VH-VL binders against PDZ domain-containing protein 8 (Pdzd8). Designs and how they scored, part 4

Target 1, 198 residues: PDZ domain-containing protein 8 (Pdzd8), of Drosophila melanogaster (Fruit fly) (q9vyr9r83to280)
Amino acid sequence: HQESLRRASALVSLNFVMQFLFHEFKNSNRVRKWFYRKLSIELDELISKTTTGKLLDKLTIKELELGDQFPDVKSLSVHNVELDKDEQRIENLDLLLDINYVGNFTTSIDADMVLGKKGSITLRVKQLSGMARLQFTRKPYTHWSISFLGDPELILDIESKYQGRQMQSNITNLISNQIRKAVRRKHTLPNYKLRYKP

## First folded at step 18 (VH-VL)

Design i7 (from f2 with heavy chain G99A)
Fold by OpenDDE, look of step 19:
Structure i7 (fold): chain C 198 residues (1-198), chain A 122 residues (1-122), chain B 111 residues (1-111)
Amino acid sequence: as target 1 above (198 residues)
Amino acid sequence: QVQLVQSGAEVKKPGASVKVSCKASGYTFTSYVIHWVRQAPGQGLEWIGYIIPIWGYPNYNQKFENRVTMTRDTSTSTAYMELSRLRSEDTAVYYCARASYTSSGYEYFDYWGQGTTLTVSS
Amino acid sequence: DIQMTQSPSSLSASVGDRVTITCKASQSVRFSGDSYMNWYQQKPGKAPKLLIYDASNLQSGVPSRFSGSGSGTDFTLTISPVQAEDFATYYCQQSYDDPYTFGAGTKLELK
């Protein structure tokens, strides 16, 4: 077994490292705060910029579980490299990744809706898969971003309540549809909202 | 059985407003989105917008956004579409349709009202 | 907006024939295994009736002679064998993104 692992490809090695690190740090305060912040930003954007958001006054994250697996990288390639010749460094790096996530990321969100109405949703990502572009760039500022090249495979497990009552499946499914639309609009090229500033 | 029953034919003058009703029965009204689609004489189908009854929130085709208002009455399981500042081009049959969603979130119109004919003429 | 190009605009057929109607979207309407394409039948003076959803799923109560296929941008509705009651206008519709758009329609006439 160990000998076979020693012959693993660089990609396999990468995945192992990422899985190890994920389990090592997923419960760390730093990592959890980062995810919380990113999700909060996303929710704020939802409220301010989307049609669905117009129903919402406030969204509150009640639960955040990062799941039990890191996304699996099925392929990795360099799409674009731009060098700064003067500084002898990489100015821009675009990587293409084929990712498959089945780690059961889960979040529960309470919604203060218009007219004093209350709602809540519990969202579990059962599967998220697709080709993505991971970008490391210094233009116009140093930041990293990830976005899907096309519509990903997305399977969600959703529970939703309105005014304390469980919504029927059709409404829950509507929410799923809305999430898909959001992914298409926000996280699929040429759009990319998931950014990190080192 | 699922039914969508729309209000009767309307004749309006340019500049007037019309309010079409769509009464739903045979299912839980608040669990399904109601879409509105119109069809000019001899023409195709044009999507106007939808309303989510449980929340009372509409989404409109931008083409109609400034002239259309969609509402609902959950107590009577009735959706309403009001179109203002009517033009001759608004002459059409207006349909309400129930939207259903698969478990994946796929949307389709499975039941339709019988249509309401609107004639806009001076 | 997503444009739906439907062809042909009209066609004639006899009872028993095999008929194919095509619909092309200006962009892919596929997401996560779902093809956001629906087919409707409309008879004169009547509301549209759902035939196919998700490109290939037959709506309950619709005869099996109706079938849908395709993915991405190209879709087809097939009627085989055509029956007398099938002479009507057919529309494709994308529910991928708002505004939802329909094809211009295909009128199936009796030869």
Scores: ipSAE 0.781, ipTM 0.908, lowest interface PAE 0.6, mean pLDDT 92
Fold by ESMFold2, look of step 19:
Formats: structure tokens, sequence, C-alpha cells
Structure i7 (fold): chain C 198 residues (1-198), chain A 122 residues (1-122), chain B 111 residues (1-111)
């Protein structure tokens, strides 16, 4: 159909614009500081909210690289729209995006563990692909959230050290297993970010 | 020649505790996770939890959370599972199993202990 | 908890037969190209032995007459041809999420 062809062309244009903006801003100090702060908050929550956090005293981000590509949007659709007719505005907006990310986001995290032990991991995201739901809502306050639906593809490169020495490969692969399990658990429920949008 | 050798059979009364050992040989003990699984007579298998020996970190099936303790001794390459406040339904064979991981992080149990029979009766 | 429904509970076969055992998970156990389904063989008085991991990968030392297939929720273990040493109980097991759970087992018996 001609409309399907036109929508595909519009998506190609959107993807080029987003890649251009990403490359213009990815090395800006303000953008990198923003991502650093967001990741630091997530790591602090990990220490505070999990039983694994009882093994950890402090997590420090040593490296944060945003990578070389913005996610490619293969399709975009409005899944749900709810209106507040009293104020004639959108109350909820659900978007479905089919994304493919191969941008090599990389972070290195040092862990100060209990009893003075030290560990570190370096994590690189080689691929993250799948159907994502992006939700914007004004109730109970304005925020947005993102989650993956179905069976996303996630390919990670991981290196790990304990007490300054490279861990044996089976232990590094155990860490990969645990990270994939954590992601797997979150994809059955929305992975939220709270943000004021207006 | 990876081997997991478990302690011998136990007979306990309700309310008591049992501690089962699993001695590893033929590999680097601290590089592999040890899981515990039990099997009641004539029944299927039930996962109890695991311990990561390099850190001594256990993770328990919530069903057993307040009754099970998993520990290890890295100097003897031995994992332990202690189950307290025993009941008759805890009568089972208890197995330890070693976990290996593929390069992508897929976990599989490649070696098992011979099993330890626990009987809980008055 | 993810429930594993295994069928049949028992099965009779002769040496040389083709046997298929099924396992259904109460939810998908697929993530990023992996199906978190394992198959074990257990003989009386012995510990379980891993046959198949990741739905279809044959463990080292396991004969090629064993094969696994399936994805998501529906999985099969196939033995062809059945040998005398294959009479045992077979269990499926998911490792997708804690607690790990096993099927109730399928006893393969000599006809």
Amino acid sequence: as target 1 above (198 residues)
Amino acid sequence: QVQLVQSGAEVKKPGASVKVSCKASGYTFTSYVIHWVRQAPGQGLEWIGYIIPIWGYPNYNQKFENRVTMTRDTSTSTAYMELSRLRSEDTAVYYCARASYTSSGYEYFDYWGQGTTLTVSS
Amino acid sequence: DIQMTQSPSSLSASVGDRVTITCKASQSVRFSGDSYMNWYQQKPGKAPKLLIYDASNLQSGVPSRFSGSGSGTDFTLTISPVQAEDFATYYCQQSYDDPYTFGAGTKLELK
C-alpha cells in the first residue's frame, strides 16, 4: 500500500535526524553528566534495595561511553491514547517501537565490597533489539516509562575483576547470567523512569 | 574427573536440623556455583537454592528461606546445606550440583553429587 | 512460579522405537535467543544426568539419538532409536526464573 510506503519513508527520515542529533550531542559534557547521574541513581538503588546490595559498600562509575549509534526505530505506532476531556489534553499515551540498537554503550563500574574486597565489571551492550512500549502519563504526576515486550535480543560483552585480577571465565559468565536474569525479570513488568515531561 | 561427594545418610526427628556436605574435587571449587536440589520418595525434583563459593553468597528458594542455610569452606572445597526445623515432608534425597555457564551466560548443571538420604520420622 | 507440565507420565517402548516426551511451561521461557529449558535423565538410585540444555543443545558425552526441540512454552525430547540403557525417568526443567522448577517426570519403560 502507498500509505505503508510513505510511513516507511518517514521513519527513515526520523532515524537520520535522530542519528544526527545523537552524534552532535553525545560528547557534550551536559549530556554525559546527565547519563552519569542517572546511572549513579540506579546503582545506588541497587545497593539500597537488593539482597545482593548487602555485599556492596559502594559502586563507582569509572567509565561511561554512550556508544556510536542511536537506536534505529524500525516501526512506531500509537498503541493507546487516553484523553482528559475536562482539560482537553492527553492523559496517557502509549507508543510501540520496534527498535534495534547496536551502538556499543559501555560502562565500567568499580565495587567496594564488604570486608575490604574490591571488584569491577566492564559492560558493553553489543545489541538490544525488540518491541518496546514507551508510556507517557500525567497521573498521579507527569512521568514516562519504558519496557520491552516479547522476547528482546540482548548481546553483552562483559569483563570482570576481583581483587585486581581478571576473574576466571566461568565467573564472568555467571555475572552475564545474572545481568540477563535481571533484565529478563524487568521485561515482564514496565521498566520505569520518573520524569516531569511538560 | 570432576567429582562431588556428599555426606552419608541421616535419620532425624521432627524439629531437628541436618547439615549435608558436598566435597568438590577435580576442578577449581571457587569458580563454579553449587546448587542444591531435593527429591522426595517417588516424587520429582525440587530446587532449594545455590551458593557462589568465591563470595560465600547464597540465594534460596523462598519456600525454604527461613529454614535453610548454605555455606562453604574454600580451604576444603566443601559446600554445606543446613535445613532446620525438620518435618516429615523433608524426607528426601538431597543433591548438590555444579553449575557451568556458556560464554553467553547460559547456566547448566554438568555434575551432580551422589545424593544424601534424609529420613525425618519419630 | 513457572509450572512445568510434562506428558506422558509414563511410556512403554521397545528397543529401536522412536519416543517423544513433551513439556509445557506455564509462561514463555525464551529470552534473547535462548530457551531456558533443560532435560535430565535419572536412573533408579542415581542422580539426574543432563541430556539437553537450552532446549536443543546436546550435552557432551550424550548420544546423538537424543534430541530436543521447541521454543517458548512447548518443548519435546526425542529418543530415536531407543536403546536398552535409555529406560529411565526423564525430567524437564526451566532455568528462566527463580525458583527453578522441574516437570513431574516421564518414566520410559521396556514394553
Scores: ipSAE 0.678, ipTM 0.890, lowest interface PAE 0.9, mean pLDDT 85

## First folded at step 19 (VH-VL)

Design o1 (from i1 with heavy chain G99A)
Fold by OpenDDE, look of step 19:
Structure o1 (fold): chain C 198 residues (1-198), chain A 122 residues (1-122), chain B 111 residues (1-111)
Amino acid sequence: as target 1 above (198 residues)
Amino acid sequence: QVQLVQSGAEVKKPGASVKVSCKASGYTFTSYVIHWVRQAPGQGLEWIGYIIPIWGFPNYNQKFENRVTMTRDTSTSTAYMELSRLRSEDTAVYYCARASYTSSGYEYFDYWGQGTTLTVSS
Amino acid sequence: DIQMTQSPSSLSASVGDRVTITCKASQSVRFSGDSYMNWYQQKPGKAPKLLIYDASNLQSGVPSRFSGSGSGTDFTLTISPVQAEDFATYYCQQSYDDPYTFGAGTKLELK
């Protein structure tokens, strides 16, 4: 077994490293806060920029579980490299990676809606797969981003309540539809909202 | 059986407003989105927007966003579409339609109202 | 907005014929295995009726002579064999993204 692992490809090695690191740091305050912040920003944008959002007073993240697995990288390639000629450093790096996530990322959100109405949703990502662009760039500022090249495969497990009552499946399916739209609009090129500033 | 029954024909002057109703029956009203689609005489179908009855959340075609208001009354299982500042070009048959979703979240219009004819003329 | 190009605008057929209507989206309407393309039938003075959803799923109660196929941007509705009650106007519709858009329609007439 160990001998076989030693012969693993670089890609396999990468996946092992990422899995190890994920389990090592997924419950760290730094990592959790980062995810919390990113999700919060997304929710704020939902409230401020969408028609539906106008009917929402507040969205509160009640649960955030990063899951039990890191996305598997099925392929990795360099798409674009730009060098700074003067400093001889990488100015921009675009990587293409095929990812498959089945780690059961879960989040629960409470919604305070207009007229004192209450709602809640619990989302679990059962599967997220697709080709993505991972970008490391210094332009216009130093930041990293990840975005899907096309619509990913997305399977969700959704529970939703309104005024304390479980909503019917058609509503949960509706929510799934809305999430798909959001992914298309926000996390699929040319859009890339998921960014990190080192 | 699922039924969507719309209000009767309307004749309006330019600049006026019209409010069309769509009464749903045969299913849980709050569990399905209601879309509105219109069809000008001899023309195709044009999507106006939708409302999510359980929350009262509307989403409009940008073309109509400043003139259309979609509401619902859950107690009567009725959706409403109000179109203001009417123009001759608004002359059309207006349909409400129920949207259903597959487990994956796929959306389709499985039931339609009978349509409401709106005539806008001076 | 996603444009739906439907062809032909009209066609004539006889009862028993095989008819194919095509619809092309200006961009892919596929997501996670679903093709966000629906087909409707409309008869004069009546509301549209759902025939096919998700490109190929036959709506309950719709005769099996109706079938849909395609993926990505190109879709087809097939009627075979055409029956007398099938002479109507057919529309494709994308539910991939708002604003939802319809094809211009295909009028199937009796030859």
Scores: ipSAE 0.838, ipTM 0.933, lowest interface PAE 0.6, mean pLDDT 93
Fold by ESMFold2, look of step 20:
Structure o1 (fold): chain C 198 residues (1-198), chain A 122 residues (1-122), chain B 111 residues (1-111)
Amino acid sequence: as target 1 above (198 residues)
Amino acid sequence: QVQLVQSGAEVKKPGASVKVSCKASGYTFTSYVIHWVRQAPGQGLEWIGYIIPIWGFPNYNQKFENRVTMTRDTSTSTAYMELSRLRSEDTAVYYCARASYTSSGYEYFDYWGQGTTLTVSS
Amino acid sequence: DIQMTQSPSSLSASVGDRVTITCKASQSVRFSGDSYMNWYQQKPGKAPKLLIYDASNLQSGVPSRFSGSGSGTDFTLTISPVQAEDFATYYCQQSYDDPYTFGAGTKLELK
């Protein structure tokens, strides 16, 4: 009926606005620093939490490009919303999003290994699609969280070098396997804090 | 012709250590991951872990993490698995297996060693 | 850990029969188009041999009388027609997450 047509039109407008804002702000220092921070935390965990990390002296992010597109939202629904009537603001908000991303997010990471050995990986995300839950809550502290429901589609393009030479395809495919396994292990993305001054 | 040839049978007492070798031939050793799997008599299969030979990076099943060590020697194309503080429950056949990957990164074990029998008793 | 429940534990068949073995994972092992389920054959005194990977892909050199199906949690291995050399023990295995785990096995015997 007319409501479903209005929702479809709103989604088209939302996607257009988000794409426009993405292209205006994707190179801002604040946005890039946020992504560097998030990726750096993941790299630090790798070094500190694994026996393999003891063979790595340092991981350095050499390239971080946010790509060509903002994720396309195919559907959006409110799963739950709770209001704090005393403060007249949102206490909890759960959104369900059907996302399709083909924006080619790219990062390059250099590895300094023991005995002066050098490696590098360039990772491009060609597709990330699936149903996501985006949750806002204020208690115990204000933050957003995101998690994927079910089975997302993840298509990666990987280049890797060791001591200046490109690695064989089986090793590159091994790296793809390890990245996909890391994604599977994490159904909830790291929390971030979004804090409004009172 | 891809081959994985393992070291011979071992008999050990509780508390000792064993080191099993897996010599690879017929392919580029550093381009493939080596996994280790064991099988107790009359029982199913149990995954122990793997090593990535090009870098020497191991990853262990948490069950074995405090007493297993995986290494390799790229000059002889040989992977090693050492298990310490042996118990009678470690009596099993120990296999090495080579992992291959599809273009999407799906891992599968395409070749296996013949197995090394370990007996821990007394 | 992902538990793999395999059934039956044993079965008897004649040459020419159609045999179906099932394997159920305690959680979905599907990710981005792959179902992380493998099938192995093992004969006494021998190492396991890969038959099927990614639920349904036939490994090179494995006869086409072997087939695999399923997605998510429920998987089957089918042998049709059974040949004399197929009497062995069959294992399913997930490679979705560490530690990798195997089913308890299904022994296929000549009746």
Scores: ipSAE 0.678, ipTM 0.887, lowest interface PAE 0.8, mean pLDDT 85

Design o2 (from i2 with heavy chain G99A)
Fold by OpenDDE, look of step 19:
Structure o2 (fold): chain C 198 residues (1-198), chain A 122 residues (1-122), chain B 111 residues (1-111)
Amino acid sequence: as target 1 above (198 residues)
Amino acid sequence: QVQLVQSGAEVKKPGASVKVSCKASGYTFTSYVIHWVRQAPGQGLEWIGYIIPMWGFPNYNQKFENRVTMTRDTSTSTAYMELSRLRSEDTAVYYCARASYTSSGYEYFDYWGQGTTLTVSS
Amino acid sequence: DIQMTQSPSSLSASVGDRVTITCKASQSVRFSGDSYMNWYQQKPGKAPKLLIYDASNLQSGVPSRFSGSGSGTDFTLTISPVQAEDFATYYCQQSYDDPYTFGAGTKLELK
């Protein structure tokens, strides 16, 4: 078994490393805070930029579980490399990776709505798969980003409540639809909202 | 049985407003989105927008965003579409439609109102 | 906006015939295994009636002679065999993204 692992491809090795690191750091304050912040920003944008959001007073993340697995990288390739000739360093690196996530990322969100109404949703990502572009760039500022090249496979487990009562399945499914739209609009090229500043 | 019953025909002058109603029955009104679609005489179908009755959240076609208001009354299971600053081009049959969703979140219009004819003429 | 190009605009057929209507979206309307394409039938003076949703799912109560196929950008509605009550106008519609858009329609007439 160990010898077989030693013969693993670089890609397999990468996946093992990422899985190891994920389990090592997923519960760290730094990592959790980063995810919390990113999700919070997304929620704020929802409130500020969408018609529906205008009817929301506040969204509060009540639960955030990063799941039990890191996304599997099924393929990885270099799409584009730009070098700074003067400094002899990489100025831009675009990688294409095929990812498959089944790690059960879960988040619960409470919504304070207009007229004092309250809602809540619990989202679990059962599957997220697709081709993504991972970009490392110094233009216009140093940052990393990831975005899907096309619509990913997305399977969600959603629970929703309104005024403390479980919503009917059709409403829950509506929420799923809205999430899909959001993914298309925000996390699919040419759009990319998931960014990291080192 | 699911039914969407719309208000009667309207005749309006340019610049006026019209408010069309769509009364739903046979299902839980707050659990389904109501869309509005219009059809000019001899023309195709044009999507106007939708409202989520449970929360009263509307989403409009940008083409109509400044002129259309969608509301609902949950106590009467009625959706309303108001269109202001009417033009001759607004002459059409206006339909409300219930949107259903599959478990994956796929959206389709499974029931339609009978339509409301709006005539805008000077 | 996603444009829906429907063809033909009209066609004539006889009862018993096989009829195919096509709809092309200006971009893919597929997401996570779903094809956000619906087909409606409309008779004069009546509201549209859902026939097919998710490109190929037959709406409850719709006769099996109606079928839908396609994925991505290209979709087809097939009626076989055509019945007398099938002469109407048919519309494709994408529910992939707002604004939702319809094809221009295909009028199926009796030959």
Scores: ipSAE 0.813, ipTM 0.922, lowest interface PAE 0.6, mean pLDDT 92
Fold by ESMFold2, look of step 19:
Structure o2 (fold): chain C 198 residues (1-198), chain A 122 residues (1-122), chain B 111 residues (1-111)
Amino acid sequence: as target 1 above (198 residues)
Amino acid sequence: QVQLVQSGAEVKKPGASVKVSCKASGYTFTSYVIHWVRQAPGQGLEWIGYIIPMWGFPNYNQKFENRVTMTRDTSTSTAYMELSRLRSEDTAVYYCARASYTSSGYEYFDYWGQGTTLTVSS
Amino acid sequence: DIQMTQSPSSLSASVGDRVTITCKASQSVRFSGDSYMNWYQQKPGKAPKLLIYDASNLQSGVPSRFSGSGSGTDFTLTISPVQAEDFATYYCQQSYDDPYTFGAGTKLELK
């Protein structure tokens, strides 16, 4: 009883601090440029590494809005800890988090396609909830990653245009299918790395 | 009424190529994905890949990626699948199928072509 | 690749029987409220016909004697009561990830 209340109080404090920091820094040019850069890297990989990307000339981020809430952490636990041979440094840290996100992260992406065709997608994340795995590791180099486990809930609001006209609903639903498939493919694998700094 | 009509049976020798057509009618061709599936005699079903006719975007099962080409002609509402370097194990019935999507983005195949029989021998 | 294990491989039934066909995926095919599992009927010399999509949703024009259940790795197609036109081969199929894969089939035969 008292232990479960202490854990709940600590999580409330963590969530409050994270929401406060989020609102303090969400409009920072450095934070926004960091997210822009990370999304741009993912778009460049799409163009260079997929069969679909061979039909896209250029992807441009038109809008990137971080939303109005940080993910709410419902539980946090250590799943795995590995130490070096002196047991003074953590080599691997593996955390499990139950999260609930309803912050409306929004991005708009313009596509220049082959034969001079133009499209655009506006994507808003209305809900993302589930068990997340946050990994920190020093091997082969220092980086961290986040992935989802089990069956997360992902609700997207998608608007799509082709040649200036709103696409028919079946095509927008196809785009939703493809985005959800891309998320599924990355469920258990890291999607983000930090480089070790000199 | 939605209909997918495929080209007729083909007989080919090993090493040749075949191009199967799938002509769509009764709906807006560019608004739906076309998948290709094959079935060897007495065997189950095997997915080959799909094409998105609006943009001509193909996506192939890795097993076939170096031998298959999917194209379409939006002016005739026709999808095509070409399979090269044929082997005797490519003997099968080849189907095209239309994909629909629910509002949540769930994909399902609602209409199928009649099938095209390919025989690779001798 | 996600393997689909379908059982039984064949089944004999009379008109009026209740039959159950099972399909097991080698990993969960559930994501965000959908179970990416479809059921097809195929008669000799004909294309497959979609019966059930998203594990339990009956396709338009399919009789209500067909039903599907399951949401993770274990899925069931039930036919009750079996009619004369139901003697065919039934396939399960996952559309969770590429390549899409089918079960080996269950042949429902008149006995």
Scores: ipSAE 0.690, ipTM 0.886, lowest interface PAE 0.8, mean pLDDT 85

Design o3 (from i1 with heavy chain G99A T102D)
Fold by OpenDDE, look of step 19:
Structure o3 (fold): chain C 198 residues (1-198), chain A 122 residues (1-122), chain B 111 residues (1-111)
Amino acid sequence: as target 1 above (198 residues)
Amino acid sequence: QVQLVQSGAEVKKPGASVKVSCKASGYTFTSYVIHWVRQAPGQGLEWIGYIIPIWGFPNYNQKFENRVTMTRDTSTSTAYMELSRLRSEDTAVYYCARASYDSSGYEYFDYWGQGTTLTVSS
Amino acid sequence: DIQMTQSPSSLSASVGDRVTITCKASQSVRFSGDSYMNWYQQKPGKAPKLLIYDASNLQSGVPSRFSGSGSGTDFTLTISPVQAEDFATYYCQQSYDDPYTFGAGTKLELK
């Protein structure tokens, strides 16, 4: 077994490292806070920028579980490299990744709606797969980003309640539809909202 | 059986407003989105917007966003579409339609109202 | 907005014929295995009726002579064999993104 692992490709090695690190750090305060913040920003944008959001007073993350697996990288390639000749460093690096996620990322969100109405949703990502661009850039500022090149495969497990009552499946499916739209609009090129500032 | 019954024909002057109703029956009203689509005489179909009855959340075609208001009354299982500042170009048959979603979230209009004819003329 | 180009605008056929209507989206309407393309039939003075959803799924109660195919940007509705009650106008519609848009329609007339 060990000998076979020694012959693993660089890609396999990468995946092992990422899985190890994921399990090592997924429950760390830093990592959890980062995800919490990113999700919060997304929710805030939903409230502020969408018609539906105008009927929402507050969205509160009640649960955030990063799951039990890191996305599997099925392929990795360099798409673009830009060098700063003066400083002899990489100015921009674009990587293309084929990723497959089945780690059961889960989040629960409570919604305070207008007129004192309340709703809640629990969302679990059963599958997220597709080609993505991972970008490391110094322009216009140093930041990393990831976005899908095209529409990914996305399978969700959703539970939803309104005024304490479980919603029917059609409403749950509607929520799934809305999430898909959001992914298309926000996390598929040329759009990329998932960014990290080192 | 699922039915969407719309209000009767309307004749309005330019600048006026019209409010069309769509009464749903045969299913749980709050579990399905109601879309509105219009069709000018001899023309195709144009999407106006939708409302999610359980929450009262509307989403409008930007073309109509400043003139259209979609509401619902859950107690009567009725959706409403109000269009203001009417123009001659608003002359059309207006349809409400129920949107269904499969397990993946795919959306399709499976039931339609009979349509409401709106005539806008001076 | 996603434009839906439907062709032909009209066609004539006889009962028993095989008819194909095409619809092209200005961009892909495929997501996660679903093709957000629906087909409707409309008869004069009547509301549209759903025939096909998700490009190829036959709506309950719709005769099997109706079928849909395609993916990405190109879709087709096939009627075979055409029956007398099938002479109507057909519309494709994308539900991929709002604003939802329809094709201009194809009027199927009796030859």
Scores: ipSAE 0.844, ipTM 0.938, lowest interface PAE 0.6, mean pLDDT 93
Fold by ESMFold2, look of step 19:
Structure o3 (fold): chain C 198 residues (1-198), chain A 122 residues (1-122), chain B 111 residues (1-111)
Amino acid sequence: as target 1 above (198 residues)
Amino acid sequence: QVQLVQSGAEVKKPGASVKVSCKASGYTFTSYVIHWVRQAPGQGLEWIGYIIPIWGFPNYNQKFENRVTMTRDTSTSTAYMELSRLRSEDTAVYYCARASYDSSGYEYFDYWGQGTTLTVSS
Amino acid sequence: DIQMTQSPSSLSASVGDRVTITCKASQSVRFSGDSYMNWYQQKPGKAPKLLIYDASNLQSGVPSRFSGSGSGTDFTLTISPVQAEDFATYYCQQSYDDPYTFGAGTKLELK
């Protein structure tokens, strides 16, 4: 079927364009600051919400690398479209995307603990795959959000040090367990709100 | 040989506190998480929480959060669980268990202490 | 909290029988290829002993007559053939999210 081949070609073209844009903008000051701020908020929440907060003095982001690849879109469809009653413009747009990410997003976080103790974690995302829902809406104001449907595939590489020494594999695997648990609890990728003004 | 040896049986009155110890041997104490689980007479198992001994970070089941304190002493390879404001409903056997993690980060409890019987009665 | 519904609450078997115990989670405990479901054996006066982790992985030192299966919400522990030392209480447990929860137990008794 010629339409099936044309849709496959369109997806290839979309992925190429997105990869091109990613490489043009991944080192931009604005994009890196956005990711830094989002990660910092998550770290602050971790410190403030645990009984162990007295034992952690601060968490510092030492490295933040966005990786070498944008997520590959394997399928794309419109899930829902809502129009306003009077103006015939899109009020809500839901897209379903089958995404495969292997771009090696990497971050290193240093922990300063009480009594002068120090630890560090280096985290690399080797794979994040699954069906995602991307929503654009004008209510209550123009913004977008993204979330995964069901159970995404998540593969992590983790290194952990304490007092400058590489930790035993059981401790690095514990950290992997805790990160995967945190992902399960939220189900939604970070809330992205793009405030659009007239 | 991995062993977890717990402190002996305790009899307490309502309103008191108890501190149960769990001494580890045969492995690197700071490399494994210690969980605490209890079992009331004739009943099933109930998870209380855990402590990460390398850093001393506890995590509690919200049911016990205001009454439980978990600590450890790395110099003696011993984990502790203290339960305060005891009631008769706290009568149970209290177990410590060691957690291991496989390469994917999957947690499993591979060794258990022998249990500590707590009786709370007037 | 994730509830673990275990059935039956007790059952009787003879040595040599095939026994099946089931456990149902109130929500899926599957993530990224793992099913966060463990099985324990407990004999009177003894601590629980891990048999199966990640739904189907046999713990070291556990006889191969024990096996686990299932994913998502529905899980099964199978003992075949039952031996004299297998008469005990069996518990399922999820480690998907805090608080960790256990099934109520299944007592396997000699006919």
Scores: ipSAE 0.687, ipTM 0.897, lowest interface PAE 0.7, mean pLDDT 84

